# VH-VL binders against q0atu2: the designs that were tried, part 238

Target 1, 119 residues: q0atu2
Amino acid sequence: MLDKKARIRTSREYRNVFEKGKRLSGRFLIIYYVENALDNNRFGFITNKKIGMAVIRNRIKRQLRAIVREYQGQVKNKHDIVLVARAGIGKSSFEGMEKDYIAIMKKAGLFARNANKID
Short names: E, the ipSAE of ESMFold2; O, the ipSAE of OpenDDE; V2, 0.75 times the mean of E and O plus 0.25 times the DockQ between their complexes.

## First folded at step 11 (VH-VL)

Design ue15 (framework fv_recibokibart; at its last look DockQ between E and O 0.74; V2 from the best seeds 0.66)
Fold by OpenDDE, look of step 11:
Structure ue15 (fold): chain C 119 residues (1-119), chain A 121 residues (1-121), chain B 108 residues (1-108)
Amino acid sequence: as target 1 above (119 residues)
Amino acid sequence: QVQLVQSGAEVKKPGASVKVSCKASGYTFTGYYMHWAKQAPGQGLEWIGEINPKSGGENYNQKFQGRVTMTRDTSISTAYMELSRLRSDDTAVYYCARDKFYWQDLYFDYWGQGTLVTVSS
Amino acid sequence: QIVLTQSPGTLSLSPGERATLSCRASQSVESEYLHWYQQKPGQAPRLWIYGASSRATGIPDRFSGSGSGTDFTLTISRLEPEDFATYYCQQYGDTPLTFGQGTKLEIK
């Protein structure tokens, strides 16, 4: 699991990202991101009923946290990033989610240019 | 009531730039994404891009990348779309449209009346 | 990008008849992200159906939307004179947003 300091926790923090941040829509994810005043990145995760039952939503969150954790060190620092799961993500494989995450983060310019990513 | 009022028709020469405005009223301007779409004469609709009026963050269709700039003035609830290096095939009606949801349900519930931009030598 | 192909390009019918408009996507689109707009000459598009099957506010119940995956349909059970217009489908299943080329519903 992500370090506590690497997580967005409060509704105010989420609202700040949604209102003041930039968004980018992918196939399975919408990311909202904004620079923060910290020396670390923070990640948030949003799943709603459109994704499916609670058990599915929880599974998706676990999978997304795993993906984010894996590539955390390659993300440009000083960002708050919220991942919003889209409706179709429940039908996607883990690899599909990972691929979408990488693609959308690259498109957003949040990965280091020298980052070694597999599409 | 929600209204999006766009600036008037423009006539430009190739190579010039055009800046279309979209003034919003009847709702909190910064609470909804603003989109822009292009409709060439007798053709369908083409998405140009979106802007978050709150942050100014924008995303563009790659087709227009490098030529389009979306901005906003929150003090007057107005969004702007500037298209540079105009070509004849840029002749079209341009629409602004409000995105109802910040989250997942992404459709356009209100549209501007459109702005005709004519590019001719 | 996801390409939406509408058919037919032009549909000529008379008032009182049933109209069936098709929108086919080049890849699967979740129903939540497939929408329909109506546009009349000289006017801006208007939201008509959202989420594949939900009528926008004020839209008569003679209009219905259905479909999933790659195939979506807009149906008008009994055409009224004011229904003759161009209808566009639109997707936000992926970026960039895309529209179908439209189906022009004209009076026979």
Scores: ipSAE 0.517, ipTM 0.876, lowest interface PAE 1.4, mean pLDDT 92
Fold by ESMFold2, look of step 11:
Structure ue15 (fold): chain C 119 residues (1-119), chain A 121 residues (1-121), chain B 108 residues (1-108)
Amino acid sequence: as target 1 above (119 residues)
Amino acid sequence: QVQLVQSGAEVKKPGASVKVSCKASGYTFTGYYMHWAKQAPGQGLEWIGEINPKSGGENYNQKFQGRVTMTRDTSISTAYMELSRLRSDDTAVYYCARDKFYWQDLYFDYWGQGTLVTVSS
Amino acid sequence: QIVLTQSPGTLSLSPGERATLSCRASQSVESEYLHWYQQKPGQAPRLWIYGASSRATGIPDRFSGSGSGTDFTLTISRLEPEDFATYYCQQYGDTPLTFGQGTKLEIK
């Protein structure tokens, strides 16, 4: 998804997700999420400063953005979702982050249900 | 002083419901998540779920989904946990506990005194 | 879900002795998310050690926590009478949050 309209940008928008929504903790991620009044999803990313140097945090952000882009078509629409990278994520692989994202999004009920196609 | 004061002990029959309250004082109620935990007699602790007291948004341990409802009333700084279709193995002390609203240093720093719920047939 | 297994179930010691309590996780937990609580009969649990090794406010220096990955330890260097209680480890590394089954530290 294209960055501008699918991005949570301002501190106020981030705070709205935290205050109006709810959260779930995964192994490498915490997500905060809330329904929005838009026709699309928006994503925000926070890297915990305990993860490491800026180079490492920027790599993790890039990896998370790539994961979100790959699965965005499976996300139920009209949600603002903030992904917070937890301590320990710097030790994970891309595959590990991806598996954790899938798991936590399923626990949150944010993926469209697995419905068989009607013949 | 931060304090969580829970409602008193309850005795219930199987099939009934119970609603436990947890009144917060000494801090901004809507600034911390509230959790509930179960401790059966002579046993350890089991997490039930959490509620964002500002929004009312909840997440439950799958083991309790379908039987638990968590709510709050921000005007009186009080969280509630209701457990329905009670059975004998729901006999336990139920605790409320708070943790931080954000992602750093998440642990239960203050607990309610506990509410004994007895379910006997 | 992450299962925490504490050992021993009961530890019988005398005042002045050193106690070692073990918590093993079924999968790796970052130390930041591993916590210990103390509980005495008729009382609520109380935060004791957080982040595997940090003492909560007012906890005596004789208590220390250590460990990483799947193996965590709470050590009491010299037992005092008030230390006899049940200790629970707890993980905040994945939902659902889970506790160990407890180690009861009792007076011999």
Scores: ipSAE 0.759, ipTM 0.900, lowest interface PAE 1.2, mean pLDDT 91
ESMFold2 (binder alone), look of step 11: mean pLDDT 93; pTM 0.946

Design ue16 (framework fv_recibokibart; at its last look DockQ between E and O 0.76; V2 from the best seeds 0.71)
Fold by OpenDDE, look of step 11:
Structure ue16 (fold): chain C 119 residues (1-119), chain A 121 residues (1-121), chain B 108 residues (1-108)
Amino acid sequence: as target 1 above (119 residues)
Amino acid sequence: QVQLVQSGAEVKKPGASVKVSCKASGYTFTGYYMHWAKQAPGQGLEWIGEINPKSGGENYNQKFQGRVTMTRDTSISTAYMELSRLRSDDTAVYYCARDKFFWEDLYFDYWGQGTLVTVSS
Amino acid sequence: QIVLTQSPGTLSLSPGERATLSCRASQSVESEYLHWYQQKPGQAPRLWIYGASSRATGIPDRFSGSGSGTDFTLTISRLEPEDFATYYCQQYGDTPLTFGQGTKLEIK
């Protein structure tokens, strides 16, 4: 699990990212990201009923947290990043989800260019 | 009522730049992403990019990357799209369009009236 | 990118007839991210159908949208004179956002 320090927790923090940040849409994810004044990154996760039942939404969140944790050390520092799960993510495999995350993060310039990624 | 009013028609020479404006009214300008689309004569629509009026953060279609710059002036609720190094195939009507949803659902519920940009020698 | 192909390119019909417009995607698109716009000459596009099947505000019920996956359809049950225009489908299932090339519905 992500460290508490690495998590966006309050509605205000989420709103700040949405309003002041940039966004980038992938196939399964939309990321909203903005620089923070901290020395660490914070991640947030948004799932809604379009994704599916609560069980599915929770599963997706767990999977996204796992993915984010896996690549956390490769993300540029001092960012608040919110992952919004898109409707089709419920039908995706974990690998597909991971691939989309990597692709969108790279496209956003949040990963190092020389990062060893699948895509 | 929501309105998007764009600047007037432009005539430019190849290699020049054009900056089109889109003034928004009837809603909170910074609350919705603004998009830009291109429609060449007799052709379909092409997405150019989007901008978050609140932050100024933008995303561009790679096709226009390096030539397009989207900005905004929140004090006058106006979005701008600048296209540089113009060429003949940039001749088109350019539209601004409001994104209905800020978070997830992405469609355009209001459009500007369009701005014709003609590029010719 | 996801390519949307509309068919037919031109559809010539008379008032009172049924119109069926097709939008085919090069890859699967969630219905939530497939939309239709109407455009008349000299005018900006107008939102017509969103989420594949939801009519925008003020759109008559003779218009309906359907489909899923790669195949989407806009249907006009009985054409009215004001319905003759160009219709575009649009997707935001993936970046970049893309439009179909349009179907021009003209009077026979």
Scores: ipSAE 0.623, ipTM 0.893, lowest interface PAE 1.2, mean pLDDT 93
Fold by ESMFold2, look of step 11:
Structure ue16 (fold): chain C 119 residues (1-119), chain A 121 residues (1-121), chain B 108 residues (1-108)
Amino acid sequence: as target 1 above (119 residues)
Amino acid sequence: QVQLVQSGAEVKKPGASVKVSCKASGYTFTGYYMHWAKQAPGQGLEWIGEINPKSGGENYNQKFQGRVTMTRDTSISTAYMELSRLRSDDTAVYYCARDKFFWEDLYFDYWGQGTLVTVSS
Amino acid sequence: QIVLTQSPGTLSLSPGERATLSCRASQSVESEYLHWYQQKPGQAPRLWIYGASSRATGIPDRFSGSGSGTDFTLTISRLEPEDFATYYCQQYGDTPLTFGQGTKLEIK
């Protein structure tokens, strides 16, 4: 699980990322991201209703949190990042989600100098 | 009525820059992302990039990175695309188009009329 | 990046005939992110079909879209004179966004 400090928690915090940031679309994810004024990164998670029932959406969120936690040490600091699960993500494997996360974070320039260890 | 009205045709020499404008009306300008696309004569469409009109944050197609700059002026609901170090294969019609700000129903529902940029010696 | 290949490049038909336009993706694209645009000479593209199969507002029901994965189709059941145009498929499934090269539907 992510530390409390590493979570985007409020509607206002989410809205700030959407309004003041940028976005990029991947195969299973869209990310919205912005620099923050903190000393750490924060992550938020949104699932699309089209993914399926609540139990499936909750499983997807849990899987995405695990992926983010695994790679969080490679993310450039001081960013708020919202991961939006796209409708097709329920058909993807955990490995597929992980590959998409790595790809989209690289495209966004959000991985630090040790990003070459992801290969 | 949603409208996107672009600036007029431009003729430029190689090495120059061009700045195309796209004025929005009939909707809240800062509520939709603005995109730009290129269509060379007799060719298909190529995505150049997008700008968040509220923040000014942008993402570009890697092919255009380093030569394109997208900006906006929210006071007049206008987006801009500047392409620098022009060469002959930049001759094209350039379109602005909008899509929704959020993750659902992402498609280009309205387009500008296009701006012809001709690069010739 | 995802390459969209449309076929045929040019389709010559008469009013009243059925048209079938193909779009093939180099990688799987979720249907919700595959769109079709119509473009007439001297005009901007217009959204025509979104999410592979949904008609945009005001688009006649003779237009239908279908497909999934890598293979998508736009069908016009009975061509009208106003339907002769170029049609582009477009994917919003991955960045950079890409378009097919177009199918020009012209009057025979």
Scores: ipSAE 0.756, ipTM 0.906, lowest interface PAE 1.2, mean pLDDT 92
ESMFold2 (binder alone), look of step 11: mean pLDDT 93; pTM 0.951

Design ue17 (framework fv_recibokibart; at its last look DockQ between E and O 0.81; V2 from the best seeds 0.71)
Fold by OpenDDE, look of step 11:
Structure ue17 (fold): chain C 119 residues (1-119), chain A 121 residues (1-121), chain B 108 residues (1-108)
Amino acid sequence: as target 1 above (119 residues)
Amino acid sequence: QVQLVQSGAEVKKPGASVKVSCKASGYTFTGYYMHWAKQAPGQGLEWIGEINPKSGGENYNQKFQGRVTMTRDTSISTAYMELSRLRSDDTAVYYCARDKFYWEDLWFDYWGQGTLVTVSS
Amino acid sequence: QIVLTQSPGTLSLSPGERATLSCRASQSVESEYLHWYQQKPGQAPRLWIYGASSRATGIPDRFSGSGSGTDFTLTISRLEPEDFATYYCQQYGDTPLTFGQGTKLEIK
């Protein structure tokens, strides 16, 4: 589970990431990311109604949190990162989501150089 | 009304650089992503990249990566696309296009009139 | 990348006829991320259909979009003289964004 310290929680914080950050669209995820002035990374998650019913959205959030947690230690420091679930994510397996996450984070250059688990 | 007005036609030699501008009006410039597309003569459209006008954050098609630089001047609501090390196959009309949403509904609702860039010896 | 293949390359028809334009994706694309643009010679593309089936503002109802997965279609029920142009499909299902090569609808 992600610590509260590692979470983007307020609308203001989300807005900041969207307005001041970069974005990169993957197959199942869009990531918005921006450097922060903190000593830690923060993650946010957005699942729109396009994804499906609340039960589905909650499941997807849990899965994305698990993925983010797994690779959290390999992400470059001092970043706010928002994961936006795309429409097709509900049809994807967990492995598919993980693969997409890794791919998009690599493209964004957000993994540390010493990250071996993602290779 | 929303308008995207691009700079005029350019003629360049191989190896040179070109910088195309796109001036936005009729809306909040920093509120929408700006995209650039390439259309070679008689050919289809090719996506070059996008820029967040507020932050300056950009993403490029890897095909153009290393040669393209997207920037913006928020004070005059203008986006720029610079293409370096020009080749003959860079001859094309280049378009800027506004992305309607920051989020998921991603289509280009307004386009510039296009800028012809001709690369010839 | 996702490759969009449009067919036919050229479609020659007369006013009043029905036009059917195809856009096939190399992999599945959600309907929300498939769009169509119209382009006339010397002009910029113009948004025509978004989300596979929604007409952009001001687009006549003789235009319709349909499809899902890898197969999408733009249909013009009864062609008007102003409809003759090149139509491009475009996907935002993955980066890089890609366009079809276009279908040129010309007058017979």
Scores: ipSAE 0.604, ipTM 0.891, lowest interface PAE 1.1, mean pLDDT 93
Fold by ESMFold2, look of step 11:
Structure ue17 (fold): chain C 119 residues (1-119), chain A 121 residues (1-121), chain B 108 residues (1-108)
Amino acid sequence: as target 1 above (119 residues)
Amino acid sequence: QVQLVQSGAEVKKPGASVKVSCKASGYTFTGYYMHWAKQAPGQGLEWIGEINPKSGGENYNQKFQGRVTMTRDTSISTAYMELSRLRSDDTAVYYCARDKFYWEDLWFDYWGQGTLVTVSS
Amino acid sequence: QIVLTQSPGTLSLSPGERATLSCRASQSVESEYLHWYQQKPGQAPRLWIYGASSRATGIPDRFSGSGSGTDFTLTISRLEPEDFATYYCQQYGDTPLTFGQGTKLEIK
């Protein structure tokens, strides 16, 4: 759902976000994030085995990608952002994941100042 | 063995600033996030914020945002917390504590001994 | 933010008795993000129970933790003299991280 330009792709790219950035914890998500030297944002997703079976992890990944795509135009540019699904996310609703994403991105200061329509 | 050793007690006047240090030993300093917490006399603990000691990236509890600055010096494995515009209700013991870098097993496994900051006129 | 309310505020018991300490969250917290710390006067807090129910290294098995959702409990099956201290629950379920106000377990 994200084009190739907007994806964090390699282990080294992921490690750079963890080591060079900072983090925030939400109910269902932890984000790690760092400014990049690009002209765009990149997103990565981690849905490790701790959160459940592969079917559950794949569903969660698809839902998170849809949420990110919905709000990507409101994210401040030049950031690499890794979304980590926390335990218990498999029982959350799509709306619950979406609200958590909005809240954590606002706490991180990653939404543009004029993005007043974010719920 | 892991140790977090904090700077000594300080007495400050209202309106001043204080900078507390936390020196780490017995582990890779840049491999763990450092947190700070406040405990007013006879009261519970309040989280102030955290710093990535590798990058210097920080996040603060909104209650302290605008008055707190966290920094570190990786060459001496030391984290710092500075609190400005002090007032009497900032009188407290301030603790540093560490947790893991990654999303699993996040708890404060080691704490500094605490630094008493007294704000009085 | 998630508010943790501990009860009772003070619990006065004798050695050999069973202690039950409660921590109630203002909204649901996954068990693995709920932790307990012990603090004695003049000392730093010490990690005691992590993930609601797992004892930290060196913590005696008379301590047990349980609970889920909004309700969590720390139980000491048979109090020893060294167990009299203040206990704090803490959540890592949402930022800002928060602690309960503490339960002081004191000798009767």
Scores: ipSAE 0.750, ipTM 0.901, lowest interface PAE 1.2, mean pLDDT 91
ESMFold2 (binder alone), look of step 11: mean pLDDT 93; pTM 0.948

Design ue18 (framework fv_recibokibart; at its last look DockQ between E and O 0.72; V2 from the best seeds 0.68)
Fold by OpenDDE, look of step 11:
Structure ue18 (fold): chain C 119 residues (1-119), chain A 121 residues (1-121), chain B 108 residues (1-108)
Amino acid sequence: as target 1 above (119 residues)
Amino acid sequence: QVQLVQSGAEVKKPGASVKVSCKASGYTFSGYYMHWAKQAPGQGLEWIGEINPKSGGENYNQKFQGRVTMTRDTSISTAYMELSRLRSDDTAVYYCARDKFYWEDLYFDYWGQGTLVTVSS
Amino acid sequence: QIVLTQSPGTLSLSPGERATLSCRASQSVESEYLHWYQQKPGQAPRLWIYGASSRATGIPDRFSGSGSGTDFTLTISRLEPEDFATYYCQQYGDTPLTFGQGTKLEIK
């Protein structure tokens, strides 16, 4: 699990990312990201009813947290990043989800160039 | 009522730059993403990019990457799309369009009237 | 990118007839991210159908949208004179956002 310090927790924090941040849409994810004034990155996760039942949404969140945790050390510092799950994510495999995350983060320039990535 | 009013037609020479404006009214400008689309004569629509009016954050179609710059002036609720190093195939009507939602439902519910940009020697 | 191919390119019909417009995607698109726009000569596009099957505000019920996966359809049950225009499908299932090349519905 992500450290509490690495998590976006309040509605205001989420709103800040959505309003002041930049977004980038992938196949399964939309990421919203903005620089923060901290020394660490914070991640947020959004899943809504379009994704599916609560059980599915929770599963997706767990999977996304696992992915984010896996690549956390490769993400540029001082960013608040919100992952919004898109409708089709419920039909994707974990690997597909991971691939999409890597691709979109890379496209956003949030990964180091020399980052060890699957795609 | 929501309105998007674009600047007038432009005539440019190859190699020049053009900056089209889109003034929004009837809603909170910073609350919706603004998109730009290109429509060449007799052709379909092509997405150019988007901008977050509040943050200024933008994303461009790679096809236009390096030549397009999207900006905004929140004080006058106006978005701008600048296209540089113009070519003849840049001749088209350019539209601004409001993104309905910040989050998931990504469609354009309101459009500007379009701006014709003609590039000719 | 996801390519949307509309068919036919031109559809010639008379008022009162049924119109069926097709939009095929090069890869699967969730219905939530497939939309239709109507455009008349000299005018900007107008949102017509969103989420594959939802009519935009003010759109007559003779218009309907359907489909899923890679195949989507816009149907006009009984054409009215004002319905003759070009219709574009659009996807935001992935970036870049893309449009179909359009179907021109013209009077026979």
Scores: ipSAE 0.559, ipTM 0.883, lowest interface PAE 1.3, mean pLDDT 93
Fold by ESMFold2, look of step 11:
Structure ue18 (fold): chain C 119 residues (1-119), chain A 121 residues (1-121), chain B 108 residues (1-108)
Amino acid sequence: as target 1 above (119 residues)
Amino acid sequence: QVQLVQSGAEVKKPGASVKVSCKASGYTFSGYYMHWAKQAPGQGLEWIGEINPKSGGENYNQKFQGRVTMTRDTSISTAYMELSRLRSDDTAVYYCARDKFYWEDLYFDYWGQGTLVTVSS
Amino acid sequence: QIVLTQSPGTLSLSPGERATLSCRASQSVESEYLHWYQQKPGQAPRLWIYGASSRATGIPDRFSGSGSGTDFTLTISRLEPEDFATYYCQQYGDTPLTFGQGTKLEIK
């Protein structure tokens, strides 16, 4: 799981990302992101209610946290990033979500040129 | 009533720049992202990019990266698209269009009337 | 990027006929992110169908949309003179956002 320091937690923190940042849409995800004034990255997660029941949405959040943890060391520092799971994500595999995350983070300029997993 | 009113037609020489405006009315300007699209004569639509009206944060189609700049002035509810180093194939109608600020039901529900930009010697 | 290929390029029909317009995506697009716009000469595009199957406000029920995955269809059950226009599909499933090249529905 992500360290507590690396999590966006409050409504005000989420709102700051939406209002001060920008966004990109991927196949299963939309990211909203903004530079922060910290020495680290922070991540937030939102599931679309159209994905399904709360159990399914919570499973998706856990999978996304795992993906973010795998690549967190390769993310350009000092960013707050909110991952919004889109309605179709429930049909994706873990690997499909992972590929989409890598692609959208590269398009946002938030990854190094060749992103690799953290072991 | 939601309206997006764009600036008038422009005639430019190759190498120049053009700045098209899109004035919004009938809704809270800062509550919707603004997008721009290109339609060359007799051709389909091509997405150029989007701007967050609150922050001015933007993302561009890579095809236009480096030549396009999107800005806005919230005090007059107006978005702008500037295209530089104009070439003859930039001759097109340029549209602004809005979608919701947040992630549900994203589509272009209102469009500006279009601005014809002609690039000629 | 996701390429949307519309067919036919031009569809020539008479008022009263049924029209079927196809949009094929180069990779799967969730239905919620596939939209249709109508454009008449000299006018801006207008939102027509969103989420593959939902009519925009004020769009007559003779228009219906369907499809999933890579294959999407716009159907007009009985053409009226005002329906002759170009129709574009558009995907919001991945950035860059892309449009199909259009199907021109013209009067025979």
Scores: ipSAE 0.774, ipTM 0.905, lowest interface PAE 1.1, mean pLDDT 92
ESMFold2 (binder alone), look of step 11: mean pLDDT 93; pTM 0.947

